VHH binders against Tyrosine-protein phosphatase non-receptor type 20 (PTPN20). Designs and how they scored, part 7

Target 1, 254 residues: Tyrosine-protein phosphatase non-receptor type 20 (PTPN20), of Homo sapiens (Human) (q4jdl3r159to412)
Amino acid sequence: IMQEFMALELKNLPGEFNSGNQPSNREKNRYRDILPYDSTRVPLGKSKDYINASYIRIVNCGEEYFYIATQGPLLSTIDDFWQMVLENNSNVIAMITREIEGGIIKCYHYWPISLKKPLELKHFRVFLENYQILQYFIIRMFQVVEKSTGTSHSVKQLQFTKWPDHGTPASADSFIKYIRYARKSHLTGPMVVHCSAGIGRTGVFLCVDVVFCAIVKNCSFNIMDIVAQMREQRSGMVQTKEQYHFCYDIVLEV

## First folded at step 24 (VHH)

Design N3 (from M4 with R101S)
Fold by OpenDDE, fold request of step 25:
Structure N3 (fold): chain B 254 residues (1-254), chain A 124 residues (1-124)
Amino acid sequence: as target 1 above (254 residues)
Amino acid sequence: QVQLQESGGGLVQPGGSLRLSCAASGFTFSSYRMSWVRQAPGEGREWVSGISSSGGSTDYADSVKGRFTIARDNVKNTLYLLMDSLKSDDTAVYYCAKEASWTLYDLPDYFDSWGQGTQVTVSS
């Protein structure tokens, strides 16, 4: 397992980061060293505006799994985030981080704090229709209105809240359940998956999701191959050796 | 048919204590994890506490840690929630909930059964 991870680390980066490194786009990145490839970044609107997000396509057993991996939104990029979600017709957001971890802001809340008052953005209005706080994750239902057209979209967010600041979840079962609920909820577009940087926990989620889908379909899978595919499309996916190991460990629980 | 019936709710002053009970029937109680979930007016549902099927493992929401104690009697098919040092923010309808059995292949709702709930009001 560790040898696999090391082998993945030694692979050359397949893409360039020109868009993310543009002066006008630098402030839109949460971390300076975590950027999308130009070839796989998610363009916004007709002008192909920038957001730190990557299309991820994973092929396993003849089936393609389609995701958007992205960083946790900044206050200044919340509107862009929702634009991305709506333009791609995504109905599910998987959030694998808390807003604050270890006293550090990891993600700005891009949802309303009240059922009664919507989040008012420049181009969107986000309503919280309902929410459920569970032991290991939170489910939120949103109605998102595009102001220019009046069009409304239903979006479900699942936030895993028990990933420690360092390491991996203590309960594999809880994370398995979380992943499966996200998959069960998915109907349209690429599943939008984010943590703070959009590569570590996000990568684990994508990998394990594909693996579980494969198992359910009685298909073979290769974790190293899956992670390799991800890394070709977003640098650093499954960020740490512990996370990589966790991908194997969690599969043994089923 | 699965039945869950909560009792023990009421009006209590801040700092007071209550003990909730949930009578379970219609299923093998000792085989399932059970939880307490509450809902305050105008808010969503919030998991409060959970207990393993055997009662050997318990967990609590951060908001109630150190104040609430979940327990179960598998012989009596009863779930309990002892609430100490109650606060105004604890005011809610408290529900007993049965955690659903799930597999990788079959994922039902998180909780497959609910009680009618019991009102807890903490007010001076």
Scores: ipSAE 0.919, ipTM 0.964, lowest interface PAE 0.4, mean pLDDT 96
Fold by ESMFold2, look of step 24:
Structure N3 (fold): chain B 254 residues (1-254), chain A 124 residues (1-124)
Amino acid sequence: as target 1 above (254 residues)
Amino acid sequence: QVQLQESGGGLVQPGGSLRLSCAASGFTFSSYRMSWVRQAPGEGREWVSGISSSGGSTDYADSVKGRFTIARDNVKNTLYLLMDSLKSDDTAVYYCAKEASWTLYDLPDYFDSWGQGTQVTVSS
């Protein structure tokens, strides 16, 4: 397993980060060195404006799994985030972080706080229609309305709340349930998945989701190949050897 | 047919105590994790506490840790919630909930059975 991760780390992937490195876009990145490739970045609107987000298509056994991997929204990018969700017709957001971990802001609160008052953004109004707080994750149902057109659609957010501040979950069972419920919830568009940077926990989620879908369809999978595909489309997916090992650990519990 | 029936709710002053019970039937109670879930007026449902099938492992929402105790009696097929140091924001309908058994192939809802609930009201 460690040999595989070292091989992935040594692989020299060609790709450019010109959009993310433009001076006007640097303030839109949570981390200055974690950027989407130009070729796979998610454009906003007809002018193809910038957001730190990548399309990820993973192929396994002739099946294609489509995601958007993105950073946790910044205060200044909340409106852009909802534009991305609506424009791509995504109905599921998987959030694999708490807003604050170890005293550090990992993701700004980009949704309405209560059932009573919608979140008013520049271009959008976001309503929280209901929620359920479970032991390991929170399910939130949103209705997102674009102010200029009245266009709306439903979005389900699943926030995993029990990833430890350091390392990986000691019990894989809770994260397995979370991933499967997120997949069960999927109806339209790419599944939007984020943590803080959009590469570590996000990479684990994508890898394991593909593996579980493969198991259900009784077809083969190769974790190294899945991670390699992700890294070609967003740099650094699955950040650490511990996260990579966890992908194997979680599959072995199945 | 799975049946869950909660009891023991009522009106209590802040700082008071209550014991909730849930009578279970129609399934092998000792084989399943059980939880208490509450819903305040105008809010979503909030998991409060859970207990393993044997009773050896318990967990609690941060809002109730140190004040509530979950327990089960696998002979009587009964789940309990002992609530101490009650606060006004504990006011809610409390539900007994059975966690679903699931596999990668069959993903039922997180809880597959619920009681009708028992009202707990904490007010002066």
Scores: ipSAE 0.709, ipTM 0.891, lowest interface PAE 1.1, mean pLDDT 91
Fold by OpenDDE, fold request of step 25:
Structure N3 (fold): chain B 254 residues (1-254), chain A 124 residues (1-124)
Amino acid sequence: as target 1 above (254 residues)
Amino acid sequence: QVQLQESGGGLVQPGGSLRLSCAASGFTFSSYRMSWVRQAPGEGREWVSGISSSGGSTDYADSVKGRFTIARDNVKNTLYLLMDSLKSDDTAVYYCAKEASWTLYDLPDYFDSWGQGTQVTVSS
C-alpha cells in the first residue's frame, strides 16, 4: 500500500496551471499550491471564468463516474460556486469539512443559516428548504434561484462532520453510510465534492465511492488505478499516506 | 407494525430535569440501534443521542453531552432519555427513532420508524 502511494507520487503528471496562476485568479484560490489543471478546470459561463475546480472522470469496469472536485468556497467565490453547480446541472454536493477546523476557516458556508431567510448572492438566491442533522453528517435541501432567469434548481448537500483535523474518520461505518447516501441521492450532472483544498478528503470520497459502486455491481477495481486516474485530472488527489491507506481499510469493512 | 410511543415531556424551568420514555412494539427491539431526535419550532431535525442494540455504546450531540443520558431496557422494550440541566435551547419536540438496518447493497432511510413525539418546553 505504501509503495503504491509512493509510486503515485513519483509519477510526472501532465498538466499546466496557467489559469490558476493568473494574477487576476490568484485571489480565487484558497491555497496557493493547490490549483486545477488547465485541461480539466471547470469553466464558468460563456467567458470561461475561473474557479478552482476540476472535472474528474473515473472509468472502472466499463463505467464512467463523473465528479467535480473543488476547494471549499471563499467568501468571494460563493457566487461562482453556485454558478458552477447550476451550470453543470449538479443535484448533489458532498462536503467533507467543517467550516472551521482548528480555529481556521476551512470553508465559508455557502448556504442560508435559516429556513426563513434565503442567502442573497449577486446572481443567485439560495433557500434552505429543510435540513437534518444526524450523528455523523448533515443533510440540507436547497432551492437555488437564478436571478436573471428566475429558474429554480433543487440541490441536496451532504456534509460529513466527523472527519478529524488530522487523520481519518474513527468510524468507517459512518463514512460508508455517508458516501452511500450521497450516491443514492445523485440524479443529475457530476457530483460536486469538496473539502477545504479539494484534494485530500475529496480524493478519498471519490475513490471509495467508485469502489463501493464496483462492489455493488460485482465489478473488479484497483484503488491504485482509480487514484492514478484522479491525479491525472487534479494534482494531489488523496493527499496523504494515511488517507490512501484509509481507502484500503474502509473496503475491508464491507 | 412498528410502533414507537414517546412520553415524559412537559414544561420545566431552566436547570430542571425530565425523563423521556419510548415504548416500542412490533419489532425485535433488542436488535436495533435507537436514537432520540428533536425538532425545534421552525427548525430542522437534530439528532440528540444514540444507543447500540445491546446498550453497550452510547453517543451524544455536542450540545447535550454531559447533560443527557440515553438508556434502554430491552426486556421492557423501552428507550429512555434522561435530561438534566435543561436549557431554553432544548425546547423541542423529541422523537424516538429506530435506525434502519443497512448494507452496502441496501441503504434505506436513516431512520425507518418514528414516534409521534413528546413536547419539551424549557421556560422560566
Scores: ipSAE 0.921, ipTM 0.965, lowest interface PAE 0.4, mean pLDDT 95
Fold by ESMFold2, fold request of step 25:
Structure N3 (fold): chain B 254 residues (1-254), chain A 124 residues (1-124)
Amino acid sequence: as target 1 above (254 residues)
Amino acid sequence: QVQLQESGGGLVQPGGSLRLSCAASGFTFSSYRMSWVRQAPGEGREWVSGISSSGGSTDYADSVKGRFTIARDNVKNTLYLLMDSLKSDDTAVYYCAKEASWTLYDLPDYFDSWGQGTQVTVSS
């Protein structure tokens, strides 16, 4: 397994990061060296404005799995994040981080704080319709209202809250359940998945989700191939050897 | 049919204590993981504590850790929540909840059965 990860790390992938490196976009990146490829970045609106986010399409057994892998939103990119979700018709957000871990801000609170007061965006109003705090994750149901038409859109966020500051979860069962509930919730558009940088825990989520879908369909899968595909579309997906090993560990537990 | 009946709620002063009970019937109680879940007025539901089918493993929400103790009696088919050092923000309806059995192929609701709830009010 370690030799696979080292081979993935040594692979030279072509790609450019011109949009993310533009001075005007520097403030839109949580980490200056973790950027989307120009070819796969998610554009915003007609002007194709910048957000640190990548389309990821993973093919396994003739099936295609479609995601947006993105960083945890910054205060300055909250409007952009919701615009991305709605323009892509995504109904599921999987958040694999707490807002603050070890005293360090990993992701800004980008949703309505309470059931009483909506989040006001340029073209949309986001209501927190309800929430359920479970042992290992939080489910939030949002109603997004387009101001010009009154049209409503439902978005479900599932936030995994028990990923340790260092390493990977000791309890694979809780993360398995989380991934399956996120997949069960999916109806439209790419599944939006983020952690802090959008490559580590996010990469694990995507890999394991594809593997579980394959198992359910009695299809073969190859974890190295899945990770290789996602790395072609967002640089550095599955950030550490421990995370890579965890993909195998979690599959063996089912 | 699964039945869960909570009792033991009431009005208490801050710093006070309560013991909640949940009588279970209609299923093999000792085979299932059980939880306490609460819902404060105007809020969503919050998992408070869980206990393994045998009772050998327990876990608590950060908001109650060190103050609440979950226990079960698999002979009497009863789930308990011992609540100490109660605070005003512990005011809620407390529910006994049965975790669903699930597989990769069949994923029902996270909790498949709920009690009616028992009101806990921490005031004055």
Scores: ipSAE 0.756, ipTM 0.905, lowest interface PAE 0.9, mean pLDDT 91
Fold by ESMFold2, fold request of step 25:
Structure N3 (fold): chain B 254 residues (1-254), chain A 124 residues (1-124)
Amino acid sequence: as target 1 above (254 residues)
Amino acid sequence: QVQLQESGGGLVQPGGSLRLSCAASGFTFSSYRMSWVRQAPGEGREWVSGISSSGGSTDYADSVKGRFTIARDNVKNTLYLLMDSLKSDDTAVYYCAKEASWTLYDLPDYFDSWGQGTQVTVSS
C-alpha cells in the first residue's frame, strides 16, 4: 500500500496552473500551492472566470463517475461557489470538514444561517428549507432561486462533522454511511465534494465512493488506478499516506 | 409493527432535571441501536444521544455532553434519557428513534421508526 502511495507521489504529471497563479486570482485560493490544473478547472460564466475547483471523471469497469473537487469556500468566493453549483446543475454538496478545526478556519459558512433568512447572492437567493443534525453528519436541504427568472433548484448538502483534526476517523463505519447517503441523494450534475483544500479528505471520498459503486455492481476496482486518475485531474488528490491507507481500510471493513 | 412511545416531558426551570422514557414494542428491541432526537420550534431535528444495542456504548451531542445520560433496559424494552442542568436551549420536542440496519446494497432511511415525541420546556 505504501509503495503504491510513494509511486503516486513520485509521478511527474504534465499540467499547468496559470489561471490559479494569476495575481488577480491568488486571493481566490485558500492555499497558495493547492491549485486546479488549467485543463480541468471549472469555469464560471461566459467569461470563464476562476474558482479553485476541478472537474474529475473517474472511469471504472465501463462506468464514469463525475465530480467537482473544490476547496472550502472563502468569504470572498461564496458567490462564485454557488454560481458553480448552479451552472453545473449539481444537486449534492458533500462537505468533509467543520468550519473551524483546531482554531483554524477551514471553510467559511457559505449557506443560509437559519431557516428564517435566506442567503442573498448576486444573481440567486438560497433558502435553507430544512436540516437534520445526525451523529456524524448534517443534512441540509436548500432551495436556490434565480432572481432574474424565478426558477428554483434543489440542493442537498451533507456535511461530515467528525473527521479528527489529525489523522483519519477511528471508526470507518460512520464515514461509509455518510458516503452512501451522499450517493443515494445524487440526481443531477457532478457531485460537488470539498474539504478545506479540496484534495485530501475529498480524494478519500471520491475513491471510496467509486469503490462502493463497483462493489454494489459486482465489478472490479483498483484503488491505485482510481487515485491516479484523480491526480491527473486535480493535483495531489489523497494528500497523505494515512489517507491512502484509510481507503483500503474502509474497503476491507466492508 | 414497530411502536415507540415517549413520556416524561414537562415544564422545568433552568437547572432542573427530567427523565424521559420510551416504551418500545413490535421489534426485538435489544437488537437495535437507539437514539434520542430533538426538535426546537422553528428548527430542524437534532440528534441528542445514541446507545448501542447492548447498552455498552453511548454517545452524546456536544451541546448535551456531561448533562444528559442515555440508558436502556432490554428486559423492559425501554429507552431512557436523564437530563440534568437543563437550559432554555434544551426546549424542544424529544423523539425516541430506531436506527435502521443497513448494508452497502440496502441503505434505508437513517431512522426507520419514530415515536410521537414528548415536549420539554425549560423556562425561567
Scores: ipSAE 0.766, ipTM 0.910, lowest interface PAE 0.9, mean pLDDT 91

Design N3 (from M4 with R101S)
Fold by OpenDDE, fold request of step 25:
Structure N3 (fold): chain B 254 residues (1-254), chain A 124 residues (1-124)
Amino acid sequence: as target 1 above (254 residues)
Amino acid sequence: QVQLQESGGGLVQPGGSLRLSCAASGFTFSSYRMSWVRQAPGEGREWVSGISSSGGSTDYADSVKGRFTIARDNVKNTLYLLMDSLKSDDTAVYYCAKEASWTLYDLPDYFDSWGQGTQVTVSS
């Protein structure tokens, strides 16, 4: 397993980071060293505006799995985030971080904190229709209204809340349930998956989701191959050796 | 048919204590994890506490940790929630909920059965 991880690190990544490095886009990145490839970045609108997000397509057993991997939104990029979600017709957001971890802001609230008051953005209005706080994750249902058209979109967010700041989840079962609930909820567009940087926990989610789908379909899978595919499309996917190892460990639990 | 019936709710002053009970029937109670979930007015549902089928493992929301105790009697098919040091923020309808059995192949709703709930009001 460790040898595989090391081998993955040695592979040359084909992508360029020109868009993310533009002076006007620098402030839109949460981390300076985590950027999308130009070839796989998610363009916004007709002008192809910048957001730190990547299309991820994983092929396994003849089936393609389609995701958007992205960083946790900044205050200034919340509107862009929702634009991305709606433009891609994504009905599910998987959030694998808390807003604050270890005293550090990891993600801004891109949703309303109350059922009574919507989140007002420049181009969107986000309503929280309902939510359920469970032992290991939170489910939120949103109605997102485009102000320009008045069109409303239903989006479900699942936030895993028990991934420690350092390490991996203590309960594999809980994370498995979380992933499966996200998959079960998925109907349209690419599943939007984010953590703080959009590469570590996000990568684990994507990998394990594909693996579970493969198992359910009685298909073969190769974790190294899956991660390799991801890394070709977003640099640093499955960021640490511990995370990589966790991908193997969690599969043994099923 | 699965039936869950909560009792023990009421009006208490801050700092007071209550003991909730949930009578279960219609299924093998000892085979399932059970939880307490609460819902305050105008809010969503919030998991409060959970207990393993055998009762050997318990967990609590951070908001109630150290104050609430979940327990079960598998002989009596009863789930309990001991609530101490109650606060105004604990005011809610409290539900007994049966956690669904799941596999990778079959993932039903997180909770497949609910009680009618019992009102807990903490007010001076």
Scores: ipSAE 0.922, ipTM 0.966, lowest interface PAE 0.4, mean pLDDT 95

